VH-VL binders against q9h9l3. Designs and how they scored, part 6

Target 1, 176 residues: q9h9l3
Amino acid sequence: PRKMVAIDCEMVGTGPKGHVSSLARCSIVNYNGDVLYDEYILPPCHIVDYRTRWSGIRKQHMVNATPFKIARGQILKILTGKIVVGHAIHNDFKALQYFHPKSLTRDTSHIPPLNRKADCPENATMSLKHLTKKLLNRDIQVGKSGHSSVEDAQATMELYKLVEVEWEEHLARNPP
Key: E = the ipSAE of ESMFold2; O = the ipSAE of OpenDDE; V2 = 0.75 times the mean of E and O plus 0.25 times the DockQ between their complexes.

## First folded at step 11 (VH-VL; framework fv_unasnemab)

Design y2 (at its last look DockQ between E and O 0.04; V2 from the best seeds 0.00; counts 0 for: pae E 7.9 > 2, grease 19.2 > 18.9, placed apart)
Fold by OpenDDE, look of step 11:
Structure y2 (fold): chain C 176 residues (1-176), chain A 127 residues (1-127), chain B 107 residues (1-107)
Amino acid sequence: as target 1 above (176 residues)
Amino acid sequence: EVQLVESGGGLVQPGRSLRLSCTASGFTFGSYAMDWVRQAPGKGLEWVAEIDSKAYGGYTEYAESVKGRFTISRDDSKSIVYLQMNSLRTEDTALYYCTRGYSDVEGWTLYEYMDVWGKGTTVTVSS
Amino acid sequence: DIQMTQSPSSVSASVGDRVTITCRASQSIRSYLNWYQQKPGKAPKLLIYAASSKQSGVPSRFSGSGSGTDFTLTISSLQPEDFASYFCQQYYWYPLTFGGGTKVEME
């Protein structure tokens, strides 16, 4: 059986001048795009910059947000043992203060066959928005309301599915 | 049988260091978070430190009262959790318990509790 | 920090009595609260987790209730072996904090 999920996180700015990226929302979807997890998360420190135009996070979202401690525990239980798909996923893991096994990680920002399919340089880092538009003919992250982590996670999963067979075969021959 | 056995306690002067050990047996040690909880004589329980499973990154957290002085660590190959206590103070005097931290999610509710406790090891800090 | 205020600090009761212990959190901790029993000279023992779930082997006379800020541990009919100290503990946020404890002693 296939155990695969896609994750996307939104971060807010904390610490001095808001330069620290802290987890403020996390969305996880399964292979079919069904939402498994979608919670606003309260960082352990004061939010200096909500980064709303990008994150979509507003102060009101933090009123009943799940504390980071609890959310992290929930999320890690979901991810454990799964193949985790994400875009620039190292940022998500960093925000979670967690590192998923590399062999079980799929970063759509670093999949050469995916870039090739999108007529992009294989070794270039392309945005999720660009790849989604190019390969799925779908617009994400539109407007000024910020990102939807659910939408982004779903897009990430769909992108990966386009090259799943080829990439999994490649990884099987060339394990990280 | 699931068991935790603390050791390393003793009498020390303020400013000195002491390292506590907790040896686990009867379960898959590396899969569990471990905590230290202390109890001053005739007083209540005070959480001291936690170290998560390596599977979850081995995250550590400390009570403010011991932050910067105490270090929690683990050796999964030996099924031991340690508490390195530096710059000890008289208020650190207590019975120190090692505990197993259970964590699970049911219905997306996170359950975390300390279901196994050792007998404790006594630390006395006195001039 | 989340402060856990436990009351009463002590209670005298007789066998067969209904005993109620209260724990109040300084802020909402949802249901992320545990109850422990500690007998003299012994390590604490988990009784209730997640506010109302009984640990395996815990007698039916023990029950936990509450959510948010107010929680209650109830012993419906006190037994001789129940004379002990009881502690609530939140794991909603770091640092983990315990209540001050309640000593249930014989009247």
Scores: ipSAE 0.739, ipTM 0.896, lowest interface PAE 0.7, mean pLDDT 95
Fold by ESMFold2, look of step 11:
Structure y2 (fold): chain C 176 residues (1-176), chain A 127 residues (1-127), chain B 107 residues (1-107)
Amino acid sequence: as target 1 above (176 residues)
Amino acid sequence: EVQLVESGGGLVQPGRSLRLSCTASGFTFGSYAMDWVRQAPGKGLEWVAEIDSKAYGGYTEYAESVKGRFTISRDDSKSIVYLQMNSLRTEDTALYYCTRGYSDVEGWTLYEYMDVWGKGTTVTVSS
Amino acid sequence: DIQMTQSPSSVSASVGDRVTITCRASQSIRSYLNWYQQKPGKAPKLLIYAASSKQSGVPSRFSGSGSGTDFTLTISSLQPEDFASYFCQQYYWYPLTFGGGTKVEME
């Protein structure tokens, strides 16, 4: 638990027709849910679509946002050597242009024991909102302000704790 | 045989410095976190410092009572962990144990225990 | 900091007795608790990890239980070599902290 963090990212649309997803916010919490990092990030490319209904990112957030290269350095310094928990975490790593060791990566969207606790098919990809409501009795991502990456990272860590012992034992027996 | 051997303890006056060494053998030293734990005479155990394996970033952590004064470091080529103790105080008087922590090869979140301990080296700080 | 409150501070017992030692954490540490044995003049020795898992070579008379904030080490039938001090230790969060210890001594 001391070397475990949870991450969540929000993306905006860049590139042609805003179809490329670029990092615009990143939040990292520790095992206790304390915030270690929470910054708005200025993509290196022109923002075409803020995707505000889902991302929660507005133009005002970009005014003082940390440039992507600087933010990436800060984030990777925190992630190095840590077990990193996320939901559909490959998207977060892609947006960071980063590969984290598989042995140190935990993805709550793909943990069979977690799906079993939620009475969901083991191989299904379940949304963070659904799992959090079902297993933690909490509503996240409520209202029309878009997602909070701090709230989502905290929820992700709490979900992992529900299956941590079983899943860590599984991984010890079945190294990735 | 897995073994940890501490050295470098002694009698020093307050405000002086001392460096402890712990030589490891019988295991892949570079794959383990290493800790220092101390025990004042007739007292309980107090965790002092930890250094992660290089694969886990080599991060260090310290007890608040020693932060800023003590520095843990490691030399993987020699299988040695060090504790540099500066600005020593009388309350630092203790038997100092070197311990082997978790491995970067196993499920470390479940196995964060100190399974191998040295015999300890005594540090006495008095005027 | 997570305080570990260990009780009792000492136990007087006879060979063959069942001995129970408790640790209480100041917040939930789930199952991230270790137990150590320390004989006079010697280094601590790991007995139990993850609250209930026995380290290799630990006699069957030792058992650990509990989760959350309340933990117990039990020696089902005390043997002469079990007179020692016992410490719990949490590894949930930094700083790592030990209980104050329990000395198990002859009646």
Scores: ipSAE 0.026, ipTM 0.653, lowest interface PAE 7.9, mean pLDDT 89
ESMFold2 (binder alone), look of step 11: mean pLDDT 92; pTM 0.934

## First folded at step 12 (VH-VL; framework fv_unasnemab)

Design z1 (at its last look DockQ between E and O 0.86; V2 from the best seeds 0.00; counts 0 for: pae E 4.6 > 2)
Fold by ESMFold2, look of step 12:
Structure z1 (fold): chain C 176 residues (1-176), chain A 127 residues (1-127), chain B 107 residues (1-107)
Amino acid sequence: as target 1 above (176 residues)
Amino acid sequence: EVQLVESGGGLVQPGRSLRLSCTASGFTFGDYAMDWVRQAPGKGLEWVAEIDSKAYGGTTEYAESVKGRFTISRDDSKSIVYLQMNSLRTEDTALYYCTRGYSDVEGWTLYEYMDVWGKGTTVTVSS
Amino acid sequence: DIQMTQSPSSVSASVGDRVTITCRASQSIRSYLNWYQQKPGKAPKLLIYAASSKQSGVPSRFSGSGSGTDFTLTISSLQPEDFASYFCQQYYWYPLTFGGGTKVEME
């Protein structure tokens, strides 16, 4: 009955030696995979390392990017009150300076039934790329241009749908 | 009836501390960001600090002039926002307002403003 | 920090006059700008949000316009209750900043 969204974020390096991860792109899709939000985001401090090989973020993306304050406000309004699906989603929430209720959070990196469907150990942390290849017969994150957060959010939603009925029933019987 | 009532102001010497309190009533306190805004006598408005609602992470932000000296906090069970003011300076002399922050998105425009204000509490810092 | 420069700092006007107040940002803030009214001895009150949207209960004689760096608050046909100070405020970046204010006084 609650509405469900999937989120994926890309980070750049800020702070000393570029070791701090700061939000630079966020994509949110609905249950059907339609894009609800997709923005490049300007961190409040200087970017030291664009991390382009993984993030896909380049300097030109920052020219018209939405300031972090504004983007965070927009994103959190979308997330509030919804079931939020992500992959290793704690990283996305940390970058947003936000903590979503655990009862409304779904992390495809840690769902035992999903690992079981992929013939992987139930307690293994599996990459989004690997799960998507095994369970959806799709290649994501291809090439050297970095990840697409829209593509990754869509894949994350489709993976969750494979176990949605089973996992939602499990969580109802075993509240977090 | 939505109300914000500030207290804790007074006359203090430079280097001393004060804690301001703002008691909220008539609304679900935990759902709102809260701010402190000050106004020196005969001067304009200066934003001081903000604490977000728990729904948005409860994060804090400060004006550069008070960063490291002032701490904003909230107690949602008591519907109170606090401003702990340490190492006070003469330039901190002002009427301190407590404000309720409204935030929404409509037509892909984010809007945020202070929709409810208290009457303020006066802080005077002089030697 | 984004500086907000208001002008004029004061204006002397009569009931029925048209009053125009400007606010300039030191960099683009798009439309992330509010206007507040403050009467003597009172707390500020929101008039305009998001540059041009009127708050509920604000008379039709108040209007806001602008985007980017240049913004205007207009009071058509000034009324006795409009003698007050007016402040713009940006919320594009932290820290939030107000303009220096414009005092609208009776001539």
Scores: ipSAE 0.307, ipTM 0.798, lowest interface PAE 4.6, mean pLDDT 91
Fold by OpenDDE, look of step 12:
Structure z1 (fold): chain C 176 residues (1-176), chain A 127 residues (1-127), chain B 107 residues (1-107)
Amino acid sequence: as target 1 above (176 residues)
Amino acid sequence: EVQLVESGGGLVQPGRSLRLSCTASGFTFGDYAMDWVRQAPGKGLEWVAEIDSKAYGGTTEYAESVKGRFTISRDDSKSIVYLQMNSLRTEDTALYYCTRGYSDVEGWTLYEYMDVWGKGTTVTVSS
Amino acid sequence: DIQMTQSPSSVSASVGDRVTITCRASQSIRSYLNWYQQKPGKAPKLLIYAASSKQSGVPSRFSGSGSGTDFTLTISSLQPEDFASYFCQQYYWYPLTFGGGTKVEME
């Protein structure tokens, strides 16, 4: 079976004025879009800004949330040895205080063939929402309820699958 | 055979420094988190510090009682974990154990435990 | 910090007795609790992990139960080699914390 997963994380604001982005939800799906992991996560520091409009995170979600220590341990076990697909994935890894090997990382925000397919400049950074609409004819991140990390992870995986063959060949010739 | 051997303990005066070492053998050292746990004479166990596997970032955590004074580090090429102890206090007097931290996930449960312990090295801080 | 309150601090028992040790967390730690055995002059040994899972090689007379804040280690029939100290330990949050310990002594 293909050892590939897609990840998407939601963050809340902690620290001074809520400017520190802390992990509050993480979703991981397999190649077929099946959910492998989806948990609300309790940051180690007091939440100052839930950023609900964007994150979809509310105070009630933190009542029984998995503590960051435990969640991080679970997530890293899932990611280990896998090709990890994400959009602007450096933000997710930063929030996890973990960095996956570059050779096993796929960032859909930095795949020129994907942008080309969407009639966008190859070296531009396009949003997940835009690429999903253009290439999958699907609307994500709609409404005022905030993002769905599961939906976003699934969309990310589907986008990557569109260019998987071409991009994997490119990477084989040009390893990071 | 899986084994941990501590060294570096001794008698020191308050304010002095001491460096403990723990040499591991019989397993792939770099794959495991390592912890230091201490036990004062006739007392219970107290967690001191942890250093994670390099594969997971090699992050470190400390008990509040030693934060800013103790530093945990590791040399995977030598299979050694260290505990640098500065500004020692009389309350730091204890037998210091090196432990292997096992971590795994089954279902939704994360398992983390200390399954291998050394025999310990004694640190005595006294005027 | 999560405080682990262990009781009793000591217990006198005879061979064949049922011994029960309790550990209470200051907040819910779900099932993220381990039990260790420490014999005099020896390093601790892992007995139970994740509240109820038995470490390989641990006799069947040992069992762990509980979740949330209340946990129990039970020795169904105390054997001579079981006279020792026992400690619970949570790994739900940093800092990792141990219970105060329970010394099982011969009556």
Scores: ipSAE 0.804, ipTM 0.908, lowest interface PAE 0.6, mean pLDDT 95
ESMFold2 (binder alone), look of step 12: mean pLDDT 92; pTM 0.935

Design z2 (at its last look DockQ between E and O 0.91; V2 from the best seeds 0.00; counts 0 for: pae E 4.7 > 2)
Fold by ESMFold2, look of step 12:
Structure z2 (fold): chain C 176 residues (1-176), chain A 127 residues (1-127), chain B 107 residues (1-107)
Amino acid sequence: as target 1 above (176 residues)
Amino acid sequence: EVQLVESGGGLVQPGRSLRLSCTASGFTFGDYAMDWVRQAPGKGLEWVAEIDSEAYGGTTEYAESVKGRFTISRDDSKSIVYLQMNSLRTEDTALYYCTRGYSDVEGWTYYEYMDVWGKGTTVTVSS
Amino acid sequence: DIQMTQSPSSVSASVGDRVTITCRASQSIRSYLNWYQQKPGKAPKLLIYAASSKQSGVPSRFSGSGSGTDFTLTISSLQPEDFASYFCQQYYWYPLTFGGGTKVEME
């Protein structure tokens, strides 16, 4: 059957005033949470704001980072033909200069059954941290050292598994 | 059986425009990135532009010497890649090759190369 | 831009000779380098990709090596059909860039 992966990316600030989000780390895990890819990525433009308190990215991580061109090629080869799970994933695809087929995309920030299971408003956009605490009894993104992209990808896959049967059936009846 | 055929070259004056075409056959055109590479008479190779397959976002990239003047595009239904060349200069005089870009990953190694080349079409820019 | 400096620009050699061509990048490109062969009046043909991997149908006498900034193409025993120009090309960053070429000629 078609393989499923989860992706999480961390961004740094580029462009004027550091307001453009550019890819600086990407982690991909399989269904069981095994790491398939985890690299720091050197953006093709000057980094204005490392956003370290959220991204966990520091200047030293960029010294041996994989160039964006190469990393993008590697990542897209992994994603092609797979169901890709993420949290608020469309901005991450924009940073990759890529739009995965909607029929193969699963976004845990926009799944009403997942919100209902967490006793949250059905159409609310809930944070990964909040959903993970409520539904998996796990604390992620702890402290001021920034997010772990691997940890976040793993959490995202586990959240999707909670609603996988229901949501896959919904999408089969209601193709996007 | 796999082949690329360029056309649209010619003699033009500086400041004018030309459109090059490259017709592909013998493979699934939409799955491949396509590039233009040029070679001035008696000189080496210079990469000009690239357009990715739609599976990789259909993005374009240009050499700095042509950026803002040249536009690469593709029509997958016709298996054609184009190079629109505006504001031509004498230094754009060259044989222009169309190339097919192959890429894959083996383990953690990404590789990419131009595996099929056309015979080229000549562009001469002179007053 | 990553400049690719290729040397020598020309080599005079005889059939049976070992020929070594070098290519130097202005910054590390790890192993993201290709080698192409171009015979007079013809389009280039890929020989080596990813610094050291031979394309299908390339004779065993061709080999590539190197990483970082310094790369070599070696023809272990030159054959009559090997008199051509050779170009290295990096794909580490845009713009893609070629070396200036090495013409291998009969003495």
Scores: ipSAE 0.276, ipTM 0.780, lowest interface PAE 4.7, mean pLDDT 91
Fold by OpenDDE, look of step 12:
Structure z2 (fold): chain C 176 residues (1-176), chain A 127 residues (1-127), chain B 107 residues (1-107)
Amino acid sequence: as target 1 above (176 residues)
Amino acid sequence: EVQLVESGGGLVQPGRSLRLSCTASGFTFGDYAMDWVRQAPGKGLEWVAEIDSEAYGGTTEYAESVKGRFTISRDDSKSIVYLQMNSLRTEDTALYYCTRGYSDVEGWTYYEYMDVWGKGTTVTVSS
Amino acid sequence: DIQMTQSPSSVSASVGDRVTITCRASQSIRSYLNWYQQKPGKAPKLLIYAASSKQSGVPSRFSGSGSGTDFTLTISSLQPEDFASYFCQQYYWYPLTFGGGTKVEME
């Protein structure tokens, strides 16, 4: 069986008026929740908005941040060949300027059995915070310090594990 | 045997176009980034362009000196990387090397390098 | 762009000599530096990657050291086949950039 990892990224605002979302932190955990990767990342463009209240990113985090070029290389080496689990993962891939094969991607924001288990509409897009509270009885993304990408990646993996068997069977019968 | 063979070089006038080709053999071409590096007569090495593996998005990067004029591309089915050179200038005169870009992680250190080089093809831009 | 400054541009040495080549980056590149050897009429050959790791087949007399902005390539005992040009190259940022080169010549 293929190895499975979960990924979560934090982005800052770059470009005109800070409207471009640029990768500023990436965390990757394995199936057991062990951290495989957790780095602050320096975007190639000037940061206009750190979006700290959401991202948790501050200027001090960029002092020794890994340049995007290097970070992207490191991350892709980790992801290649793996089943990659994430929440609204298209945002992470977009920030990485990389798209993982659909057949090897698992987005917990689009898994009907997961929503059903949480007593949510199957076709609704629920937040990671909500699903984590409902299904894992755990509070994430609390406080004003911003998100923790490690915490979010771990939560994402735990959520997927709840429906892994059912969903993998579904995908086997209905390949993307 | 791992090998890169460049072709397409020649003598051209300024403003003209030329397309270089590099044919790879002896390895799984599609897994590697490919670069062009040039060397003017009696001068040092200058990176020109890079194209990543298609598996990693096939992204391209260029030196500022050639941006907007040169285009790097690849045909994995033929194991060929190309360099389309438009609006050539006298300063583009050089021996053009095709190189294989390798990357990996050793311990906690990410690294990338050019481990395979062709013999080069000569481009001369002169009026 | 990150400028790579090599010194010296040329050095005359004899067989058996210790040769030291320096490469300085205009900003920190951590350990993301390679060293290449180029003999006359030949393509460059990779010697050292990641500042200090030797490529397979490279003789033990070659060593790389350094981190941040200052890097060194050392040939502990120069051999006849080592007379060549040497180039450092950073891959920390695009564009990739090479040093100006160092020519090791016979004294």
Scores: ipSAE 0.778, ipTM 0.899, lowest interface PAE 0.7, mean pLDDT 95
ESMFold2 (binder alone), look of step 12: mean pLDDT 91; pTM 0.931

## First folded at step 13 (VH-VL; framework fv_unasnemab)

Design a1 (at its last look DockQ between E and O 0.93; V2 from the best seeds 0.00; counts 0 for: pae E 3.7 > 2, grease 18.92 > 18.9)
Fold by OpenDDE, look of step 13:
Structure a1 (fold): chain C 176 residues (1-176), chain A 127 residues (1-127), chain B 107 residues (1-107)
Amino acid sequence: as target 1 above (176 residues)
Amino acid sequence: EVQLVESGGGLVQPGRSLRLSCTASGFTFGDYAMDWVRQAPGKGLEWVAEIDSKAYGGTTEYAESVKGRFTISRDDSKSIVYLQMNSLRTEDTALYYCTRGYSDIEGWTYYEYMDVWGKGTTVTVSS
Amino acid sequence: DIQMTQSPSSVSASVGDRVTITCRASQSIRSYLNWYQQKPGKAPKLLIYAASSKQSGVPSRFSGSGSGTDFTLTISSLQPEDFASYFCQQYYWYPLTFGGGTKVEME
């Protein structure tokens, strides 16, 4: 079996009125939940909105942040050749200006068996927080300090593991 | 043998266009970023442009001095990287090198460098 | 842009001499710096990457050190084939930038 990692990114607002989502933190964990990567990232453009309420990012985190150029390079090297698990992962890839092969991507926001297990409509898009509470009996993204990308990445991996066997069999029969 | 061979250089007047080509051999071309670096006569090295591997999005970057005038592109099926140079200026006069960009991680330390260089092709912009 | 200031611009030395070349960045680039050697009429050749790592085949007399803003290339004992120009290059941020170069010439 291929190596599997889970990724979660936090974004800040850049560009006009802060409408552009720029990568400001990225966390990657392995199959066991061990942290492989967790860095604050400096966007190439001026940050207009830190979106701290959601992102947990503050100005002080950018003082020694890794520039986007370097961070992107590091992250891509980690992801290459691996099955990448994420929640609504298209947002993470967009922020990275990189798209992982579809056949090696697992998006927990689009796995019908996972929703079924959580007594949710199979074709609905459920939040990571909701699925984590329902299936893992764990509260994530609690408080007003913003998200923890490490916590979110770990939760995403654990959720996927619940349906890994079934889903991998499905994908084998129905390649994306 | 790993090799890069530049072509397309010549003498042109200001405002004209020129397209440089770099043909790669001896390695899997598509796996590598490619750069153009130029050197004016008797001067130092100046980075011009970069195009990443398609596997990493094929993104392009340019020096401010050439942005909007130069375009870097690649044809992986032919193992060629191009530099389309428009609105040429006298200060664009230089020997243009094609280089292979390599990147990796050692102990989680990211690094990148230009490990293969062509012999260069000369571009002279003069009225 | 990150400015790379290289010094000296030229140095006269003899075979066997210790030669030290300095590169200073206008801001911290951590260890994201390379050194290249260029002989007359030839393309540059990679010597050192990541500030202190030697490229395969580079003689042991070459060494790189430094981090942040100040970097050094050292030739412990200059050999006849080492007379050339040397350039530092940062890849911390776009645009990629080179130092002005140092010409090591025979005294």
Scores: ipSAE 0.837, ipTM 0.923, lowest interface PAE 0.6, mean pLDDT 95
Fold by ESMFold2, look of step 13:
Structure a1 (fold): chain C 176 residues (1-176), chain A 127 residues (1-127), chain B 107 residues (1-107)
Amino acid sequence: as target 1 above (176 residues)
Amino acid sequence: EVQLVESGGGLVQPGRSLRLSCTASGFTFGDYAMDWVRQAPGKGLEWVAEIDSKAYGGTTEYAESVKGRFTISRDDSKSIVYLQMNSLRTEDTALYYCTRGYSDIEGWTYYEYMDVWGKGTTVTVSS
Amino acid sequence: DIQMTQSPSSVSASVGDRVTITCRASQSIRSYLNWYQQKPGKAPKLLIYAASSKQSGVPSRFSGSGSGTDFTLTISSLQPEDFASYFCQQYYWYPLTFGGGTKVEME
């Protein structure tokens, strides 16, 4: 049986006017929420905008950050062969310059049964913060200090567990 | 037996193109990154290009000296990696090695190296 | 780009000598450094990975050490088959870069 992990990433702005999103933190947790990986990552390009309000990333985090090449190698070795859960996970994979097999990917932003449990429209794209408050009675991403990718990855795994049995059966009957 | 066999080298005039091929055997080709490394006569080693496995996104990287002129690609169904070399210059004259990239993690460390090398194919760019 | 400066460019030595080759990176590469051996007319062969780990089949007389910017390859007692060129290579950032090489020759 395949192992399951949840991932969340934070981005900073690189390139002209800071418009390019580059990976600057990645957290991976196992099924129980234990941290398997949590690193600040130094992008290969100059950071123009730390986007701290959302990313939680400051200049001090980059001093000993793992270079993107090394971090990507570590992360992909952890993800390979596993079911990977995330929220709007396409953005995380794009930042890693990687796309995980669809059959092994779970995106909590697009699971109709999860929306139904939250009394939300089944086809709506719901924020992690909203789903977590509704279904887990927890506040995440609080204040202006930015998001915690560990907190977000843990929340994402807990949300998936609420619909895991139903959704895994659905995917078995309807392979992507 | 794991083997890499390069071909497609030769004598060519500046400004022309060549396509190198590297045929792999004895391993699951699609699981590995592949690189080209060159060595000018009597000189040291220079990394040229890398293509990652498709499983890891199939990303490509190039040395600055060849960026925009050379293109690395792979055909996993044939177990071949290619190097398309356009706008060749005399300084591209070298023995071109095809290499297999091995990588893994051990605890918190990541290691990566070129564990299998071909014998190389010679490219000579001269008038 | 990370420049790898290797010294000496050549060394004349006798069988039984201790040979030390150094490699200096233009910025910290932590331990992300490999050493290759190349005999005349042959492709390079990996000796040491991750600064200090020996590849399978590499004799115990070879050792690697260092971290950050300064690295060494040591051959504790030179053997006839060790007369070759040696190259360090970093994999911390793209582009991958090699040192200029050290030719170990018979005196």
Scores: ipSAE 0.379, ipTM 0.820, lowest interface PAE 3.7, mean pLDDT 92
ESMFold2 (binder alone), look of step 13: mean pLDDT 93; pTM 0.946

